# VH-VL binders against q0aze0: the designs that were tried, part 275

Target 1, 268 residues: q0aze0
Amino acid sequence: MKIILVNNRFKENTEKKAQEIAGQLSALNVEVIIDNGLDEPYAGTVDFIMVLGGDGTMLRAARRYGQRAIPVLGVNMGTVGFLSNIEINELAEYLPLILREEYSLEARMMLEVAVFQQQSLLTRVFCLNELLLRSNSPRMLSFALEISGQKLEPYRGDGLIVSTTTGSTAYSLSAGGPIADPQLDAFIVTPVASHIINKRPLVVSPEREISLHLLEEREAIIGIDGQIKMDFGAENRVLIKRAPHPLLMVNLKAKPFFTSIDRSLQRQ
Short names: E, the ipSAE of ESMFold2; O, the ipSAE of OpenDDE; V2, 0.75 times the mean of E and O plus 0.25 times the DockQ between their complexes.

## First folded at step 13 (VH-VL)

Design V14 (framework fv_bermekimab; at its last look DockQ between E and O 0.67; V2 from the best seeds 0.00; counts 0 for: pae E 3.0 > 2)
Fold by OpenDDE, look of step 13:
Structure V14 (fold): chain C 268 residues (1-268), chain A 124 residues (1-124), chain B 107 residues (1-107)
Amino acid sequence: as target 1 above (268 residues)
Amino acid sequence: QVQLVESGGGVVQPGRSLRLSCTASGFTFSSYGVHWVRQAPGKGLEWVAAISYEGSNKYYAESVKGRFTISRDNSKNILFLQMDSLRLEDTAVYYCAKDRIYYGKGSFYGMDVWGQGTLVTFSS
Amino acid sequence: DIQMTQSPSSVSASVGDRVTITCRASQGIKSWLAWYQQKPGKAPKLLIYAASSLQSGVPSRFSGSGSGSDFTLTISSLQPEDFATYYCQQDNYRPLTFGGGTKVEHK
């Protein structure tokens, strides 16, 4: 068995823990690769990914490895979030199950985000939570939203979020989006401070494609999962689709989403 | 400098054919949808046809369907309008125009650059 | 097809005047309306798109408003260079359609 341990190099406790766990796994004849985000993603074949930290670390892991159809376990290290399945102090208890591959998987839809400069692809990213388009100034943006080629009413506001159902409890929620069942595949399109106060979020079929571009010569920013940032101008376009592969999240411990959602949200 | 330059206009007899060209410069021509718009003498503007940035989608006004063909050569930055079975009512200045942004399945977003136009008239 | 009814067909005005031109669509076109300015012997120039978005280089005295079926172009203080013909145009539906035009001329 070969496992990637994903941690955050900027959080020393996660790095130390990764080394400790690596030692333990090695003692059990498990090959371990540690990914602290400093280097390029490991390109070799692996059987399991263990994410040590919070939601942010999970999001990074998902972007780096999600397209490879590898089981991903979130191990919480004392942070508040939605994406961890077990606590770090529970790892020893569940380790035998991991090694025996006695766990269930939950498929979570990811976004495929393509950013273009005219017709040239600037970047393509798979992400677990959301794509954000927002103004880079105190002024509102004007931009076009298309869904499956349907030209919607021009949007005017601070920005727009296109989120997965997983991401529904992230920034989309703060912007007034609905809470979605993580087992549902859908896009959630949530306005950010629309000039139309009551502009409603849209729940969109994952079979559809979403495109965005600015309608005026203004500067904006694209944000992905709150971690990737890039400038976005009048000649740029965003195309959003369902990623071809879901993130396979490991479920070792039952975590009822709806019964625990109030508790989780109160901590944010 | 972003520029469109029409050519090919002239005097023609009814029932004949004429081919207009529009040469683009100063921008990435292949990235934008483009339009033909005409204006009869002393009259208003009339949309004639449009073609997507890659040339796969073509759209026509009802008044020219079956007679006019829009095409483009992105390698040469040229837009064409083949006009067959010309009629007296086709008399106009023909403008080519660049779409502001083309991204989407058949959607257009205004025309921000226009050529100077080329005149098509008929002999008596 | 979407019919665009533009009014008035002509307006006489003086420098400094406030000029308002209206455009009505035969059905809702959301905000996908453009305004063009055309001077004699010249190609049209895009002034406003998406009903109210002023194009780069266009003076701020020009403004657009409206959504659905009713739209307006306003010149807050007419300048000598503003005497021209103005057209509205919708691109929410194919075929694209223009209004009949409004000629702004000297009083």
Scores: ipSAE 0.577, ipTM 0.845, lowest interface PAE 1.3, mean pLDDT 93
Fold by ESMFold2, look of step 13:
Structure V14 (fold): chain C 268 residues (1-268), chain A 124 residues (1-124), chain B 107 residues (1-107)
Amino acid sequence: as target 1 above (268 residues)
Amino acid sequence: QVQLVESGGGVVQPGRSLRLSCTASGFTFSSYGVHWVRQAPGKGLEWVAAISYEGSNKYYAESVKGRFTISRDNSKNILFLQMDSLRLEDTAVYYCAKDRIYYGKGSFYGMDVWGQGTLVTFSS
Amino acid sequence: DIQMTQSPSSVSASVGDRVTITCRASQGIKSWLAWYQQKPGKAPKLLIYAASSLQSGVPSRFSGSGSGSDFTLTISSLQPEDFATYYCQQDNYRPLTFGGGTKVEHK
């Protein structure tokens, strides 16, 4: 059995804990790869991914490994977020179930984001929470949104968020989007500081293809999960689809989303 | 420097065919959708046809569908309009025009550069 | 097909006048409307796209407004070079369709 331990290299307690857990697993004849973010993602076959940290570490793990259909467990080591399942002090209790593969999986939709420069594919990335298009200057953007080839009303404002339901509690919420049940598959399209008073967030079928481009030259950026950014201009186009594979989140301990949202939101 | 130049117009008889050309220069032709628009003498503008930047999507006004064929040669920077089964009501100045949006596919966002036009007409 | 109806078909005006031209679509086209100016013997020139956005190089005396089905082009203070015919055109649906034109003439 081979597993990946993902941690945050900027948190020394997570790195020490990862080494301790790796030692315990090695003693049980489990091969362990530690991913602290410095090296390329492990490319070989792996059976399980354990994320030690908060939502940010899970987002990186999802981007790196989410398309590989590997179970991913979030282990909280601090402030409770939306993406952890168990606490670090509970790991010993659940470890036998993990090793016997006796757990359920919750599928979480991801975005596939393709950014073009002229005719060339510049990059293709996957994300768990959202794509943000925003102005990179005091000037507002004028941009076009197409959904499955249908032109929507032109957008004017600071930008736009295209989010998964998992991402509905992240930047989309701050911009006025709805909180969505993460068990639903959908896009949530949330304007950022729109000058169009009747422009509302949209909830869109996961089968749709979303396209964005600027209607006039302006400096803009694309943000991915609040962790990656890239320049975006009038020569660029973004295509957004449901990713081929969902993130497979391990469920060992019930975490009722609706009864817990106040606690989680207070820590955001 | 950015320009479109139409050619191939002339005096023809009804029922015959004619091919118009539009040569582009001063911009990356293969990056933009392009249109044909016509204007009968003393009349208004009528959109005729459009083609996507790569040439795979073609769209026509109902008045010309089945008779006209739009095409492009991106290696030579040329747009074409093949006009078959010509009728008297096809008499017009024919303009080619560039869409303003870089790499638009399936959608068009305004025509920002126009040619000077080429006249197609009939005589007795 | 979307019918675009312009009003008036012509207007007589003097330099300095405020000129307003309307365009009505037979069904909603959101804000996907363009305005063009054409002088005799010349190709059309794009003035406004997306209902209200000025094309580069177009003077600020031109403005566009409206959404849905009803649109307006306004020239706030007519200049001698503004005597021309003006066309609206929708690009929300295919086929693209022009209005019948509005000729702005010197009184």
Scores: ipSAE 0.449, ipTM 0.782, lowest interface PAE 3.0, mean pLDDT 89
ESMFold2 (binder alone), look of step 13: mean pLDDT 92; pTM 0.943

Design V15 (framework fv_bermekimab; at its last look DockQ between E and O 0.76; V2 from the best seeds 0.00; counts 0 for: pae E 3.2 > 2)
Fold by OpenDDE, look of step 13:
Structure V15 (fold): chain C 268 residues (1-268), chain A 124 residues (1-124), chain B 107 residues (1-107)
Amino acid sequence: as target 1 above (268 residues)
Amino acid sequence: QVQLVESGGGVVQPGRSLRLSCTASGFTFSSYGVHWVRQAPGKGLEWVAAISYEGSNKYYAESVKGRFTISRDNSKNILFLQMDSLRLEDTAVYYCAKDRIYYASKSFYGMDVWGQGTLVTFSS
Amino acid sequence: DIQMTQSPSSVSASVGDRVTITCRASQGIKSWLAWYQQKPGKAPKLLIYAASSLQSGVPSRFSGSGSGSDFTLTISSLQPEDFATYYCQQDNYFPLTFGGGTKVEHK
């Protein structure tokens, strides 16, 4: 068995824990690769990914490895979030199950985000939570939203979020989006401070494509999962589709989503 | 300088064919949808046809469907309008215009640059 | 097809006057309406797109409003160079369609 341990180099405790766990796994004849985000993603074949930290670390792991159809376990290290399944102090208890591959998987839809400049592809990213388009100034943006080629009302506001159902409890929620069942595949399109006060979020079929264009010669910013940032201008276009592969999240410990929502949200 | 320059207009007999050209410069032509718009003498503007930036989608006014063909050569920065079975009511100044928004495939968002136009008239 | 009804067909005004032109679509076109200015012997010039967004380089005395089916172009204080014909145009549906035009002429 070969396992990638994903930690956060900016969190010293996660790095130390990764080394400790690596030692334990090695003693059990498990090959371990540690990914702290400093280097390129490991390109070799692996059987399991263990994410040590919080939601942010999970999001990074998902972007780096999600397209490879590898089981991903979130191990919480004292943070608040939605994406961890077990606590670090529970790892020893569940390790035998992991090694025997006695766990269930939950498929979570990811976004495929393609950013273009004219006809050139600037970047393509698979992400678990959301794409954000926002103004980089105190002024509102004007941009066009198309869904499956359908031209919607011009948008005027601070920005727009296109989120997965997993991401519904992230920034989309703060912007007034609905809480979605993570077992449902859908896009959630949530306005950020729309000029129209009662502009409602849209729940969109994952079979559709979403495109965004700026209507004005003004600079904006796109953000992906709150971690990737890039400039977005009039000559740019973003195309959003369902990723071809879902993230396979490991479920070792039952965590009822709907009964835990209030508790989780109160901690944020 | 961003500009469009039409050519190919002239005097023609009814039932004949004519091919208009529009040469683009000063911008990335292949990144924009483009239009033909005509204006009969002393009359208003009439949209004729549009083509997407890559040329895969073409749209026509009902008045010219089956007779006119819009096309483009992005390698040469040229827009074309093949006009067949011309009628007296086709008399007009023909303008080419670029769409405002770059890389729009099935939608258009206003025409921000226009050519000077080329006149198509008929002989008696 | 979407019919664009523009009114008035002509208006006589003086420099400094407030001029209002209306455009009505036969059905809702959201805010996908553009306004153009055309002077004699010249190509049209884009003034406003998406109903209310001012094209770059266009004076602020020009403004657009409306959504759905009813739209308005306003010139707050008419200048000598503003005497021209104005057209509305919808781009929400194919075929794209123009209004009949409004000629702003000197009183």
Scores: ipSAE 0.649, ipTM 0.865, lowest interface PAE 1.0, mean pLDDT 93
Fold by ESMFold2, look of step 13:
Structure V15 (fold): chain C 268 residues (1-268), chain A 124 residues (1-124), chain B 107 residues (1-107)
Amino acid sequence: as target 1 above (268 residues)
Amino acid sequence: QVQLVESGGGVVQPGRSLRLSCTASGFTFSSYGVHWVRQAPGKGLEWVAAISYEGSNKYYAESVKGRFTISRDNSKNILFLQMDSLRLEDTAVYYCAKDRIYYASKSFYGMDVWGQGTLVTFSS
Amino acid sequence: DIQMTQSPSSVSASVGDRVTITCRASQGIKSWLAWYQQKPGKAPKLLIYAASSLQSGVPSRFSGSGSGSDFTLTISSLQPEDFATYYCQQDNYFPLTFGGGTKVEHK
């Protein structure tokens, strides 16, 4: 069995813990690859991914490995987030179940984001939470949203968020979007400080294609999961679709979303 | 210098066919949707057709649907209008025009560069 | 098809006058309306897109307003070069449709 341990190199306690866990797994004849974010994603065959840390570390793991249909377990190492399943002090208890593959999987929709500059594809990124378009100047943006080729009323404001249901509790929530059941597949489109008073968040079928472009020259930024940032201007277009594969999240311990939602939000 | 130049207009007889061309220069033609717009002598503007930047989506006014075909050759920077089953009411100056935003495909956002026009008329 | 009705068909005005031209859509078109200027023997020139956004290089004396079905082009202080015919066009629905035009003429 081969697994990847994903941690955050810039947090010393996660590096130390990753080495400790790697030793435990090696003693059980498990081959371990450590991904601390420094190197390119591991390209070889892998059976399981274990994420040591919070939601941010899970977001990186999802971007790197989410399209490979590999089970991903979130292991909390501090504050309770939305994407962890077990606590680090419970890992030894659950490890036999992991090795025997006695767990269920929950599928979480991801976004496929393609950014173009002129005629060329600048980048293609998969993300778990959201894409943000925002102004990079004191002036607000004027931009167009097309959903499956249908253009909506022009947007004017600070920007727009296109999120998954998993991302509904992230930036989208702060911008006034709804909390969504992560078992649903949908896009959530949330305006950021809209000058157009009646612009409400939209919930959109995951089968739609979403396109964004500026209507006038302005300096803007595209943000991905709050972790990737790129410049965006009038010569750019963003295309957003449902990613081909969902993130496959391991469920070892029951974690009812609705009965725990207040506790999870209080930790923000 | 951003420029569009129409050609292929002339005098025709009703029921015949004519092909108009529009040659683009000074911008990346393949990045923009393009339109045909006509204006009968002494009359107003009438939108005729549009084509997406890559050529896969084509749209027509009801008055020309089934008779006119818009197409483009991005390797040569040329827009075409094939006009079949011509009628007297098709007499007009025909303009080509560039959509203002990159990658117009299923929606269009205004026409910011226009050609000088080419005249199509009928003989009796 | 969306019918675009312009009023008036013609305006007689002097340099310095405020000129207002209206455009009404037969159905709601959101804010997806453009204004064009055309001088005799010349191609049209885009002035306004998305109801109120000025095209680059267009003087600030031109302004557009409205949404839904009713739209207005205003020239705040007419200049000699503004004598021309003005057209509105909706681009929310195919086929794209122009208004009938408004000719702004010297008194």
Scores: ipSAE 0.451, ipTM 0.783, lowest interface PAE 3.2, mean pLDDT 90
ESMFold2 (binder alone), look of step 13: mean pLDDT 92; pTM 0.948

Design V16 (framework fv_bermekimab; at its last look DockQ between E and O 0.93; V2 from the best seeds 0.00; counts 0 for: pae E 4.7 > 2)
Fold by OpenDDE, look of step 13:
Structure V16 (fold): chain C 268 residues (1-268), chain A 124 residues (1-124), chain B 107 residues (1-107)
Amino acid sequence: as target 1 above (268 residues)
Amino acid sequence: QVQLVESGGGVVQPGRSLRLSCTASGFTFSSYGVHWVRQAPGKGLEWVAAISYEGSNKYYAESVKGRFTISRDNSKNILFLQMDSLRLEDTAVYYCAKDRIYYGKKSFYGMDVWGQGTLVTFSS
Amino acid sequence: DIQMTQSPSSVSASVGDRVTITCRASQGIKSWLAWYQQKPGKAPKLLIYAASSLQSGVPSRFSGSGSGSDFTLTISSLQPEDFATYYCQQDNYFPLTFGGGTKVEHK
């Protein structure tokens, strides 16, 4: 068995723990690769990914490895979030199950985000939570939203979020989006401080394609999962689709999503 | 300088064909949808046709469907309008115009640059 | 097809006057309406896009408003160079369609 341990190099406790766990796994004849985000993603084949940290670390791991159809386990290390399945102090208890591959998988839809400069592809990213388009100034943006080629009302506001159902409890929620069942595949399109006060979020079929572009000669910013940032101008467009592969999240411990929502949200 | 220049207009007999051209300069022509719009003498503007930036989608006014063909050569920055089976009611100044937003396949967002037009008239 | 009804067909005004032109669509077109200015013997010029957004380089005395089916172009203080014909145009449906035009002429 070969396992990638994903941690955050900026959090010493996660790095130290990763080394400790690596030692333990090695003693059990498990090959371990540690990914602290500094280097390129490991290109070799692996059987399992263990994410040590919080939601942010999971999001990074998902972007780096989600397209490879590898089981991903979130191990919480003292943070509050939605994406961890077990606590670090529970790892020893569940390790035998991991090694025996006695766990269930939950498929989570990811976004395929393509950013273009005119006809040229600037970047393509698979992400678990959301794409954010926002103003780079105190002024409102004017931008066009198309869904499956349908031209919607022009948006005027601070920005727009296109989120997965997984991401519904992230920034989309703060912007007034609905809480969605993570087992549901859908896009959630949530306005950010729309000029139209009662502009409602949209729940969109994952079979559809979403495109965004600015209507004015102004600068904006694209954010992906709150971690990737890039400038976005009038000559750029965003194309959003369902990723061809879901993230396979490991479920070792039952976490009743709907009954835990209030608890989780109150802690954020 | 962003510019569109129409050519190919002239005097024609009913039932004949004419091919208009529009040469673009000063911008990335291949990135924008483009339009033909005509204006009969002393009359208003009439949209004629549009073509997407890559040329895969073409749209026509009902009045010219089956008779006119819009096309483009992005390698040469030229827009074309092949006009067949011309009628007296086709008399007009024909303008080419670029769409305001690039990468338009099925949606267009206004015409921000226009040529000066080329006149198509008929002989008696 | 979407019919665009523009009114008035002509308006006589003086420099400094407030001029209002209306455009009504036969169906809802959201905010996808553009306004153009055309002077005699010249090509049209884009003034307003998306109903209310001012095209770059266009004076601020021009403004657009409306959504759905009813739209308005306003010139807050008419200038000598503003005497021209104005057209509305919808972008929401194919075929694209123009209004009949409004000629702003000197009183």
Scores: ipSAE 0.629, ipTM 0.863, lowest interface PAE 1.0, mean pLDDT 93
Fold by ESMFold2, look of step 13:
Structure V16 (fold): chain C 268 residues (1-268), chain A 124 residues (1-124), chain B 107 residues (1-107)
Amino acid sequence: as target 1 above (268 residues)
Amino acid sequence: QVQLVESGGGVVQPGRSLRLSCTASGFTFSSYGVHWVRQAPGKGLEWVAAISYEGSNKYYAESVKGRFTISRDNSKNILFLQMDSLRLEDTAVYYCAKDRIYYGKKSFYGMDVWGQGTLVTFSS
Amino acid sequence: DIQMTQSPSSVSASVGDRVTITCRASQGIKSWLAWYQQKPGKAPKLLIYAASSLQSGVPSRFSGSGSGSDFTLTISSLQPEDFATYYCQQDNYFPLTFGGGTKVEHK
């Protein structure tokens, strides 16, 4: 059995725990790959991914491995988030179930983001929470949103967020978007500081294709899960679709979503 | 210098065919949707047709559907308008025009560069 | 087809005047309206797109406003080179349609 342990090398607690857990798994004849973010993602076949840390570490794991149909378990290391399933002090209790594959999976929709320069594909990335388009100057943006080829009223403001339901509690919420049940598949389109009266957040079918481009020359940025950024200009466009595969999140322990919302939001 | 130059206009008889060409230079032709717009002598502008940047989507005014065919050759930077079953009402200066937005496929956003036009008329 | 009605069909004005041209769509077109200027014997020139966005190189005395069905082009202080015919065009629905034009003439 081969497992990837994902941690953040800049948080000493997660690095120490990853080494300890790797030792325990090796003693059980489990092959362990540690992904601390320093190296390229492991390219070989793996059976399970364990994320040691908070939501940010899960976002990186989802981006690196989410399209491989590998079970991913979030293990909380102290900061309560939306993406962990068990606590670190419970791991020993649940390890036998993990090794016997006695758990259920919850599918979480991901975005496929394709950025073009003119006709050329510059990059294709997958993300769990959101794409952010924002101004990279004091000036506002004028931009067009197309949903399945249909033009909406032009957007004018600081930018736009296109999120999954999982991402509804991240930047989209701060910009006034709704909290969505992560068991739903949808895009949530949330304007950022719109100057157009009556621009409201939209909830859009996951079967739609979303396209963004600037209507005038401006410096802008595309942000992905708050962790990757790309320059975006008048010669670029973005195409957003549902990713081919969802993130397969391991469920070992029932988690009441709506109680977790209150607790997580009170820390903000 | 971004430029569009129409050619192929002339004097024809009603019911005959004519093909207009528009040669593009100074920009990446294959990245933009392109339009044909006509103007009868002393009259206003009338949009005729548009084609997506890759050539897969074509749109026509009702007055020309079934008679006119828009096409493009991206390797030669040429836009075409094949005009069949010509009528006296098709008398006009025909302009080609570039859409202002990259990759005009199903939506178009304004025509920022125009050619000088080519005249199509009929002998009596 | 969306009918685009311009008013007035012509206007007589002097250099320095404020000129206002209106355009009405037969149904709502959001803010997807463009304005073009055309001088005799010349191709049209794009002035305004998306109802109010000024095309690069167009003087700031030109402005556009409106949404839905009613739109306005304003020239704040008419210059000698602004005597021309002005057309609106909607690009929200196919077929794309122009207004009938407004000729701005010297008094």
Scores: ipSAE 0.325, ipTM 0.743, lowest interface PAE 4.7, mean pLDDT 89
ESMFold2 (binder alone), look of step 13: mean pLDDT 91; pTM 0.941

